# VHH binders against Sulfite reductase [NADPH] flavoprotein alpha-component (cysJ): the designs that were tried, part 1

All scores and structures are predictions.

Target 1, 215 residues: Sulfite reductase [NADPH] flavoprotein alpha-component (cysJ), of Buchnera aphidicola subsp. Schizaphis graminum (q8k9d3r237to451)
Amino acid sequence: YKPAVATVLLNQKITGRNSTKDVHHIELDITNSNIVYTPGDALGVWYQNSSQLIKQILKLLSIRISDKVKVKDKIITIFEALKKNFELTTNTKHIIQKYTDVTQNKFLKKIISDNKKLNNYVKKTPLLKMIYDHPKKLSSQQLISILRPLKPRLYSISSSQSEMNDEVHITVGVVKKQISGTIHLGGSSSYLSQFLKIDDSVKIFVEEKSNFRLP
Unless a header shows other numbers, all headers, positions and changes below count from the first letter of the chain; antibody chains are not in Kabat numbers.
F, E and O are the ipSAE of ESMFold2-Fast, ESMFold2 and OpenDDE, as the mean of both directions, binder to target and target to binder. V2 is 0.75 times the mean of E and O plus 0.25 times the DockQ between their complexes.
[cut] stands for letters that were removed.
Atom coordinates printed by the task and the answers are left out, and those that the model quotes come from them; centres of patches stay.

## First folded at step 1 (VHH)

Design b01 (framework vhh_lunsekimig_d3; at its last look DockQ between E and O 0.02; V2 from the best seeds 0.00; counts 0 for: pae E 15.9 > 2, unsure alone 63.7 < 65, SAP .673 > .668, placed apart)
Fold by ESMFold2-Fast, scan of step 1:
Structure b01 (fold): chain B 215 residues (1-215), chain A 124 residues (1-124)
Amino acid sequence: as target 1 above (215 residues)
Amino acid sequence: EVQLVESGGGVVQPGGSLRLSCAASGFTFSDYALYWYRQAAGIERELIASITSGGSTNYVDSVKGRFTISRDNSENTMYLQMNSLRAEDTGLYYCAAETYEVYGSDYTYEFDYWGQGTLVTVSS
């Protein structure tokens, strides 16, 4: 990868306000980035988790925002780690397994012991909801041990460099799920659609068409 | 670079035993939780056993008491000892790991790594 920092030129909703689909058109300035792309290539985008979501999770787990954690060979605050290094929206069977282990929660032990219950639970229960329903005092290091690292998301490039030499454009569908009366937002799609503003910087890279087979 | 290679599958009669192995390379094996999944014909891939970096284990009820998951960090290998095998245990067995690559100082890549699977057939 050849990472670059791009500046947001435009971020606008292109679906109607009453649509069940929320789609955004984002234009990024790649002037002086040395980025080269062709139609069919994908744009990798690094995103950050919302401060509100981080604070909710830390409160439920009785963790102080200033507590320190070791991420690889670096010591940083849990807040910074959750903002930049870990995914906070998606629940997986592996996360449920790890959370059950660190909490020793009796209800979750029954869930993981039965494949049908586990499949139903993971489909219906975002990470925040699992933590909300089954809160437990954890150390910051215990928390990051159960989380998935944040990885860049790939978006199909909708612009042509031959027509827009210094710009790259993507279309982002916003992921929203309403579960038990609460709206749960996707990490990357909510960051790009709601929190990324004009003149903000975003870290990006180009994934060539021949390599665009990653899940 | 990261590889998971299963071995030990085969054909066995009901009531028999098999030991599956999952040899790992390309990551710090001892730091990660590891998983065995099973995929039977027409059924979604099922998580059957897990082992944490600290050695804590969990099993789906259908295999509890019959299967034992273990790890050898010095050999970078995870095992599944399968006893009292039943016809319903027939399927492809996969080992899985979630591993991390650091990209730059601020971000990490996460990849779910899977082996190719090893076939277990329980038949008379």
Scores: ipSAE 0.106, ipTM 0.591, lowest interface PAE 6.8, mean pLDDT 81
Fold by ESMFold2, look of step 2:
Structure b01 (fold): chain B 215 residues (1-215), chain A 124 residues (1-124)
Amino acid sequence: as target 1 above (215 residues)
Amino acid sequence: EVQLVESGGGVVQPGGSLRLSCAASGFTFSDYALYWYRQAAGIERELIASITSGGSTNYVDSVKGRFTISRDNSENTMYLQMNSLRAEDTGLYYCAAETYEVYGSDYTYEFDYWGQGTLVTVSS
C-alpha cells in the first residue's frame, strides 16, 4: 500500500441520545498525498498509544520511561517505542504465553496449560488487566519481546473523492468496555476520537473494498 | 476469519416488503453493535439502521416506521424487516459490525466489518 500523511480538519462528536454509541466524524486533508479512493474503500490508520496507558504499564513493570531499547534499526526510549511501534490494548494467546514465560507466574501457567481456560482468559482479559493482576519487574527489552508490532486499523470511508478531492472522511465509534467499574478504551478508536486534534498529522493508507478482511 | 453474509434481497413492487438477513461468524456476535448500510447507484454508502449489543435501535429519518432492525444472538443473525418499500429504497444493502476489542487467538482489527451486500430493487 502507499503510506501518506494527512492533517486533521475536523473531529466532531455526532452521537445523540438515540445513538447506540459514542461516534465521531473525522475529516482529513489529503492534499498533495496522491491518495485515490472510491466509496466503500477503507482508510488504514497508524494510531498512537496514549501516554496514560504507557505510563500505567511501565509503572506496573517497574520500567523507567527513559530506558532505551532497540527497535528494528534504531535505539529509542521505551516510551517512544510503546507510543508508535507496539500493540498495547489487544491481548492474545501469544502475548499471554510470553508474559507467563518471562514472569513465571503460577496462575498464568495453569491458564496456558488448559486450552479452554486460555480461550476464556484471552476473551475476558485485556493486556493492561493481565499486567495489573500479575505485575513483575521487567527490562525494557523483555517488555518489547512480549508485545506484537502495531498494525494499522481500518475504517470505512464515508466521503466521495469525486465530490471532495482533497479530503477523506471517516466515522469512528469509540470502543469502550467496562470491566468491574473500570473503562477500557480501544487503542485506535480512542486515539482518533479523544486525542487527535485539529492540525495534527496522521499516517494513513487506502485499502480497497475487497481487502477489508486482512489480519 | 470474520464473515458477514447478507441474504433476502430481490425485486419487489412499491409498497411491498422484504426481510434481509445477515449471518455472522468468526466473532462473539452478542458483543457487537450491528448496522445496516445501503448504497444506491452512484451514491456513497449510507447508514440506515443500528442495533446495540443490548438491543437498542436507531434509524435514519427516511426509514423510520417502515424498517425494523432486530438480532437473534442464538442464531448469530441480524435482520432488517423492510415494509412499505419505495423506489428510493433500491440499492445494495450491506451489514456491518463494530467490535468491542477481541482478545481471541486471531488478531483482528477493531473496525467495521462488511458483507458483500444483497441487492434490493423496488420497481413497478
Scores: ipSAE 0.000, ipTM 0.105, lowest interface PAE 15.9, mean pLDDT 78
Fold by OpenDDE, look of step 2:
Structure b01 (fold): chain B 215 residues (1-215), chain A 124 residues (1-124)
Amino acid sequence: as target 1 above (215 residues)
Amino acid sequence: EVQLVESGGGVVQPGGSLRLSCAASGFTFSDYALYWYRQAAGIERELIASITSGGSTNYVDSVKGRFTISRDNSENTMYLQMNSLRAEDTGLYYCAAETYEVYGSDYTYEFDYWGQGTLVTVSS
């Protein structure tokens, strides 16, 4: 796939205020891009993490937002790295294990040594929650080593390029999960729904119908 | 398509050794943690060993000191060296890879790809 930069033309909530569902209609300008799509194709979106979430994590780990880190042979700030290059909204067995390794947390050691405990923990404990419950001073590089790379999310295209030559439309439902009394939002869906504003730029690509999984 | 294929199982006497292999394809092997599970007859499948993408390993207590998990990212293969085998180690051994799937507004945060398993029988 060929990533391109699109501009947000419209981001409108199409559900009512009293609705339990939060759905947004998003229109993107793909002018000056070589984006080609047909109805039924999916739009890949490279989302970004929220600044608030990043700051929360960094604070818990005693990392300055301006600290430098190496990502893909580039030196950037940890803030930028977390914003664009790593997933923050999902906890995994992998992350728990790596976090345990760097922190040497005794509680988490017990968790990862027991399949039932680990399965339960990963289901009930988002990344932020794990860090919150077991904070440890880490280097920016250590943090990066724990996290998974950010992957784009696919959304069904709801427009026809034959009719909308320079636009692509998607409908995005905000992903919400209730975990331990708190609401957690999906990274990409919240980015698209809550963070993207008119005139913002977003990196996108088209995935053909035959492909339903990103490499 | 993601594929995991276990091999190396067989019949061994107590105290013997086996080396299991898990050949992986269809995903970026080096980016994911890998796991060995086993399932004895009538017992729930259990995690016994894990290895991170960076090579950090963990074991359940029952196999510590006897089993060694390793990976070769260049060959997309994970291994389990099993020494000092015991009768209670008998079972189907599965390799698993952690992954996730995203499509539309739906997001599967984490799931395991599984192989078909290889049988390990420890018997005198």
Scores: ipSAE 0.005, ipTM 0.200, lowest interface PAE 11.4, mean pLDDT 86
ESMFold2 (binder alone), look of step 2: mean pLDDT 77; pTM 0.755

Design b02 (framework vhh_7b2m_4)
Fold by ESMFold2-Fast, scan of step 1:
Structure b02 (fold): chain B 215 residues (1-215), chain A 123 residues (1-123)
Amino acid sequence: as target 1 above (215 residues)
Amino acid sequence: EVQLVESGGGLVQAGGSLRLSCAASGFTFSSYAVGWYRQAPGKQRVVVASITSGGDTKYSNSVKGRFTISRDNAKNTVYLQMNSLKPEDTAVYYCAVEYTYEWSGDTYVYDYWGQGTQVTVSS
């Protein structure tokens, strides 16, 4: 699919003053995008990782923000790579295993050798916490070798194109997890709710949901 | 090690234009995001425009449509073309290497600043 660029028209918190939930209503201008959608379709949104999160990770791993890295066939800075090309919030068994391999961390070796311990660790330990608990000097290339590519996040479209011809609206629930006294934010939901402002540009696509049943 | 030198400021009448330049040295310029900031007398320094290493640009609402940021990596220079200048654009303009760009203006993280160049727009 080819992404289109949309401009933010509105980004407002819709949860009440006494609510513990953080929900945002986001309206995007799709004029000149050639975007068409039908009720039931989802909006794919490319997001960027928080610059603060990137800086925290790089400091813990003693990586210079200007260090270069190869992503596909392009040479870019590690900062730009982490901002746009890699997922930084979710931890996975694969990431834990790769981080253990590159760091040779004794504690993590014990964790990955036991499937039950690994399952428990993945559930309660986001990427930043693992790195914080077990920091190690890495090269920028070593860091990206353990990370997963950043993929667009899908959100249910809440608008109708017949009524909102040049707009698409989504509702975003903000993901916050408190682990060991630290607040960990979801990548896409944090970007959309907290960092994306009116007049900002965002890359989008429509994932069509067919109601046609094959016989 | 890192050095940023601004130029191109001056006195101009409302409705006029100026082009600011920021010459960079001591680092791999093409690898860094660069921002333009301004500070008016008695006010806090605020972001005006930024450009990523990949060439993506962002502007403050007060300058959208009037200012254009661009970069020439071969010359290690970033530019700010300022059109339709207003008296409220009067400020010292600073070039900064920007590692973190928060559009809301709450937190901007940067390691290096130029000395600034004065822009004065008369009514």
Scores: ipSAE 0.000, ipTM 0.080, lowest interface PAE 21.4, mean pLDDT 76

Design b03 (framework vhh_7pa5_2)
Fold by ESMFold2-Fast, scan of step 1:
Structure b03 (fold): chain B 215 residues (1-215), chain A 123 residues (1-123)
Amino acid sequence: as target 1 above (215 residues)
Amino acid sequence: QVQLVESGGGMVQPGGSLRLSCAASGFTFSSYAMSWVRRAPGKGPEWVSTISGSGGSTSYADSVKGRFTISRDNAKNTLYLQMNSLKPEDTALYYCARVEYEIWSGYTEYDYWGQGTQVTVSS
């Protein structure tokens, strides 16, 4: 696929004030793009992690935001790497195992030695919570070694190009988690619903329904 | 290299007006929302106003609504703050800042700051 840049035309919350769910209707301008789609196709969107989340993680691990890391043969700041290149909201068994290895944490070693304990831990403990509960000074390179690459998120296209030639519309549900008195937002959904404003640019691609397969 | 350079500050009597400018370079200016943030002596920073990349959306702190106007000229890579009906409480260093993220509605993170321009409102 070839990425295109779209401009935000509308980002509107469509849930009522008494709703426990936060849902946004987003309209993107694709004028003068090579974008062609049909209803049922998916829209891929590249997102960025929030500065607040990045700063919280770096502070807990005693890493300076200006520290340099090597990512795909480029030397960039750890802040830039975490903003654009790595997933920071989801915890996995693999991440827990890697974090245990680099920290040598006694509690986490007991968790990973028991498959049932590990399954229960990963379900109830987001990445930030694990780091908060078990902080350890790490190098920037050690941090990125445990993280997963950031991948674009796919959303079902709700508009029809035959009626909206220059626009593509998606609906995004906002994922919010309350952990130990702190609200945590999901990566892609929070970026689209909370951070994108009218006239902002966003990097997108179309995945045709006939080729859409996520195993 | 990203640079933000403020100008237009000075001394003015209460009820007077000043226009601040911020010259931006080293990035695609129209792709970023921009803010004015001020710091009065002995106080922490206070957000004043934000404008979207296109200039189509603006927001203001309650303390300056109806008196200040934020604007931008993307062809000249310049941000402006028109300050009218100035009060002694407006005395502060005024900073031009590039918006990195709006984390919550009204809560904004900045990645680059200018050096600041001094505004003094006194009789």
Scores: ipSAE 0.000, ipTM 0.109, lowest interface PAE 16.5, mean pLDDT 78

Design b04 (framework vhh_6qgx_2)
Fold by ESMFold2-Fast, scan of step 1:
Structure b04 (fold): chain B 215 residues (1-215), chain A 122 residues (1-122)
Amino acid sequence: as target 1 above (215 residues)
Amino acid sequence: QVQLVESGGGLVQAGGSLRLSCAASGFTFSSYAMAWFRRAPGKEREFVAAISWSGGSTFYTDSVKGRFTISRDHAKNTVSLQMNSLRPEDTAVYYCAATEVEYTYDSEYDYWGQGTRVTVSA
């Protein structure tokens, strides 16, 4: 697959005002993208993290938004890196262990020394909460070393290219995940439903149905 | 210290034109996306137009498309909003805003001006 850049033509909420579900119909302009798709293919979409979340994390770690980091052989600001290249919402055992090593936090060292405590901690503690509870000055390079790459999300294509040569249409539902009694929204669904506006650019690719995994 | 100073507001008749300007200082202007928002009395602040940090992308709310044009001048650290074919519904206080993220939601903008009033008479 080759990533392409598409422009938003329409982003319309299609669920009723009193519905507990939030579903959007999104139309993207793929003119000059060389994208080819067939019914049943999936559209991969790269999302961006909220600037508010990024600023909270950077403040807690005493990092300037203008600090520069090297990502995939490119030098960019830490803010751009966190916006486009790294996942910031979920925590993992690997992230907890790396954060503990970098910070030398005594409380977290006790957590990681006990497999049962670590399992309970990762289930109850999102990344932001761990950083909030145990802040420490880090370099920008140290921060990105503990984070995982941002993965695109896949959406079923609802349009036909034979009828809409220069457009691809998807339906996006807000995905909720419950951790520690709280509900966490999926990053891609939040980005697409709340932040993606007409004329915005979004990175996409097509995943052919022969390799598409149904839920 | 960051400062955004709007100018160009005033009273104009329906069908007329105004140009709003925003002078930016205290930050790296070329690294920030710039936007105009407005708020009419008794209403919430709404997005009007935005321009990317490079100037290569512009965004407009549907009600102003074809009538308003946003532009930026990196040499002067200014953002302008050319408003043509003004309607009474365009009456509002207009705010200049800056962000490193190219979002249209006002919660994503880091810096705000104090606003300039535009009144369009019927």
Scores: ipSAE 0.000, ipTM 0.119, lowest interface PAE 15.8, mean pLDDT 77

Design b05 (framework vhh_brivekimig_d4)
Fold by ESMFold2-Fast, scan of step 1:
Structure b05 (fold): chain B 215 residues (1-215), chain A 123 residues (1-123)
Amino acid sequence: as target 1 above (215 residues)
Amino acid sequence: EVQLVESGGGVVQPGGSLRLSCAASGFTFSDYAMSWVRQAPGKGPEWVSSISGSGGSTLYADSVKGRFTISRDNSKNTLYLQMNSLRPEDTALYYCAKEVYTWESGSYEVDYSSQGTLVTVSS
């Protein structure tokens, strides 16, 4: 399936005012998109990383926001690459290994040499936290070489096309994390709930899923 | 990147049964406790049930205790909720959720940033 562009019609918080959980109802205009969906289908959404998170990472690594990198044979700024092309919230064993290799960090070398320590570290330590604890001056290309590509998130469609022919509705929950004295919002959920505004454009696709046999 | 995809919802008569499933990816499934959370029309989210990473410990909200059973298959990265003796009050969007660790404070919260699956109990 080919991605389409939708326009945001509504983005509203549906949890109570004093709830510790943020849940948002998002309505997207799919007029002229040629999108067709049925109950049980999922909506794939491409998200963007927050500017605040990007700036924090770049500052810790002494990288200029205007530095250029090559992504998919295009030359763009590191800021645009991190905004649209790379995942910045989740840490993985691969990222830790690559970061250790590039930085030659002594503490991280001890972590990766012990499987139990590595397993504990990866599940407790977001990417930003690792960089904050072990900052090192890197080139923009070194940073790109460590990161994994940004992938779209899947959300169940809560609307019926028979009732809302030109709209698709989804529900998104938001996870908040505190890192280094500041609060950070998680990837696609942060983009959709906190940063996506009325009249904004978002890239989407429909993923058909088979009906599951009920007991 | 945490991905959670719920399925198994539908329309059922009072007293009926449904089994919900949640396919998880993007993390080491067996290392995390998992939960089911629901939201009825016009109400805030309600925690329903939790299960430890190993499956050895389960916990239920009083409103569902004795009727619902949470389980997991770590070899398939799948969470389940067996719902028996369903009541009209169980009508809601059901979300599966991974516990999120706040490393600085050691606190946990529940991430249900997925689509959910709709359960409607009506005669």
Scores: ipSAE 0.000, ipTM 0.086, lowest interface PAE 17.1, mean pLDDT 75

Design d01 (framework vhh_6qgx_2)
Fold by ESMFold2-Fast, scan of step 1:
Structure d01 (fold): chain B 215 residues (1-215), chain A 119 residues (1-119)
Amino acid sequence: as target 1 above (215 residues)
Amino acid sequence: QVQLVESGGGLVQAGGSLRLSCAASGFTFDDYAMAWFRRAPGKEREFVAAISWSGGSTFYTDSVKGRFTISRDHAKNTVSLQMNSLRPEDTAVYYCAADRYFLSEYDYWGQGTRVTVSA
């Protein structure tokens, strides 16, 4: 398998100006991609984390944007690694345990020692909030050791290939979370709705209906 | 130590079935997409099938679509390839591979298990 590369043709907000919902209609050019789909299939999209989010995390951990890390036998900057390779929005029990081990934070040690407190903490505390509340100087390699790989996000395909030969259309809702008085946007939905511009390239794949609904 | 250990290979007649298994250890299995490749004598390694982190997405080379099924068991850290309606052209050594970022850039490879399909 290989991800196909699509070009953005349209990215339009379809909810009204006075609506509390933020929903975007995105059209992608799949000419020469060899992609075949049926209505109801899902489109997997590789997204990138926002530069602002990356800079916030690096600042809190006293990591220079140009510091180098090893990712899959490649030496790249921590900024590039966080941009393309790691998930930065979701917290998990595993991440909390690793972060606690690396930082030796006394508060987090109390949280992880009690399963009920840990379950409650992970539900209420996104990754950025945990780092913000409990900052600590880390190496770039320590940071990536606690993070999960960035997974493609699936969106339902709304177009028909018989009507739109060389295009695939998806509808994307913008996910917003309010943390410590600040709105934190979801990774994939904020990338597609806020940052993806006409003529930009995005990596995609199609997941067939049968795979989506298999037991 | 990272290991991928294949099993289930053997000799089978055309039209028969085999199930290959790959046991993974030494890495966080749930963070990796998994794939099967094969290599016939004198040929390069060929992609056969892949499965995403969650098991929700599967990919097949055209020659095996409808005949082979890839699956994974997160509790057992295994990936399997069910091979039905086998053909002499499926004769090869089959390799299990792990791909952390689902970009077809494989980090870990097994040693392989041999499949021979007689005419």
Scores: ipSAE 0.014, ipTM 0.377, lowest interface PAE 8.0, mean pLDDT 82

Design d02 (framework vhh_6qgx_2)
Fold by ESMFold2-Fast, scan of step 1:
Structure d02 (fold): chain B 215 residues (1-215), chain A 121 residues (1-121)
Amino acid sequence: as target 1 above (215 residues)
Amino acid sequence: QVQLVESGGGLVQAGGSLRLSCAASGRTFSEYAMAWFRRAPGKEREFVAAISYSGDSTFYTDSVKGRFTISRDHAKNTVSLQMNSLRPEDTAVYYCAAGLEWYSESDYDYWGQGTRVTVSA
């Protein structure tokens, strides 16, 4: 899969006046991209984490945004690393265990010692909420050692290339979570629906879907 | 069944104060998180403030932080929103909500009918 660059043509909220659910219709210009797709194929989108989320996490962990880290043989700021290279929205058992180890937090040690408590904690506690509830001074290198690599997100393509030769259309649902007094938006869905504007560029690829399997 | 009833809304001039109250009936909410949401004319519903089941933690949207205070009284089964330094932009219908978890809007299973707040210039 080789990434192509697309330009945003339209990003429109399509939810009704009486709805609390946000749904966006996004149209992307794929002229000169060499992209070919059929309805039902998936569109992979590379996204960036919000600056606000990054600053909140760094502040809670007493990390300076200008601090340097090594990522894949590059030396970059922790801010740029968190923006482009790491997943910041999802909590997992592995992340909780790693965070407990580096922080030595007494409450979290009790949680990870009981599989049922850990399962319940993971389901109801996003990453930011865990850090907010149990802040600790960390180095930038300790922080990235806990986190997962950022991966592109897949969305079902709703357009037909035969009708819209130079465009690809997707529908994105926005999930809003209230944690620490702020609405926390999901990574890719918030990037696509809230932050992409007309004429912005995004990196994409097409993943073909097949419903046939041979024995 | 379980009902949340808001009161304390009304007309107030900019810079004034109002105290909204939410009374719960049919059940105690000692195990529930409580929140206030609002919907301005022609706009979507938005979060305002929340308080944990224990009352130990409170959360506010940035636009009201320092001006609004959420509190609860477990004995009276009520949650209150003290609104100070009101602005015309605070004009909305205010809704009380209750849920066993408080991390997202979908966590709130019980909602009041709303009370109208109008802030005149």
Scores: ipSAE 0.000, ipTM 0.090, lowest interface PAE 19.7, mean pLDDT 77

Design d03 (framework vhh_lunsekimig_d3)
Fold by ESMFold2-Fast, scan of step 1:
Structure d03 (fold): chain B 215 residues (1-215), chain A 117 residues (1-117)
Amino acid sequence: as target 1 above (215 residues)
Amino acid sequence: EVQLVESGGGVVQPGGSLRLSCAASGFTFSDYELYWYRQAAGIERELIASITSGGSTNYVDSVKGRFTISRDNSENTMYLQMNSLRAEDTGLYYCAAWTDYEGLEYWGQGTLVTVSS
C-alpha cells in the first residue's frame, strides 16, 4: 500500500434514531493523493496518541520528553515515538510481564506468578493505571521495549468514489471502557472523534480487495 | 516570545546543494538541543537531524553522509547543509527546539525544498 496524507473536511457527531451509540461521520479530502477505492475496500488510518497521555506516562516514569530512542533505523525523541509509533491505551499479559521485569515490582511479581490473578489484572488494569499504581524511573529505551507498535486501524468506507471523486468518508464508533469508575477511551476512535479538527492532516491508505487467480 | 525562522529553501536539480538556516530568538539558544524535521508529500513529518548543546549530532540513515547539521551559538542560528540532493528530499523543512516543561516544543513555519530536473 502507498500511504497518503488527507485533510479533514468534516468531523461530525451523529446520533442514530433509537441508538445510544456515540458515532462520528468523518470526511477526508484525498485530492492529489492518487487514491482509488472500490466497493469492499477499507480505509486504514494512522492515529496519534494524545500529548496529555504521553506526558502523564513520561512524568510517572521520570523520563524527559526530549530523550532520544532508536525506533527501527531512526533516532527520534521519546515524545515523537510515543505519539506516532507505539500503542499506549491497552494492557496485555506480555506488557505486564515486561513491566514487572524492568521494574522488579514486588506486587506485580506476585500477580504474574498466578495465571488467574494475571488474567483478572489485565482485564481490570489499563496501561496508564498500572504505571500510575507502580511508578518507577525507566530509561526511554526500557519504556519502548515494553510497548507494542502502533498499528493503523481499518474503517469501512461509507462513500462512493463515483459520487465523491476527491473525498473518502468513514463512520467511527467511539470505543470507551469503564474500569474502577473511570472511563478509558480507545486510541484510534478517540483520535478520530475528539482530536481531529477541520484542516488537520491524517495519514491513510486504502486496503484493496484481495485479488485471486483463477486456475 | 520564542521564535524560530527558517530560510534557504528553493528549487535545485538532483545532485545539487542547499543550505538551510534557522534563526532563533526568545530563549537561551546555547542551552537547547535543536532539530530539523521534514514533511514530504504523502508522508508524516519526520525527524532527520539533531544537534545537542555540546555539538553532538545525529541523523536518520536516509540523509547520513549527505546532510550536515551545525549550530552557531554566537549568532543563535542552526544550519542544515544539504548535499547530493535527491527527488525524495523534496518537502517542507522545519526547525524545532524542545523543552522538558509540559512537553512544549517550538517550531518554525517551514521552508520548501524542491528537487527537480
Scores: ipSAE 0.000, ipTM 0.102, lowest interface PAE 17.4, mean pLDDT 77

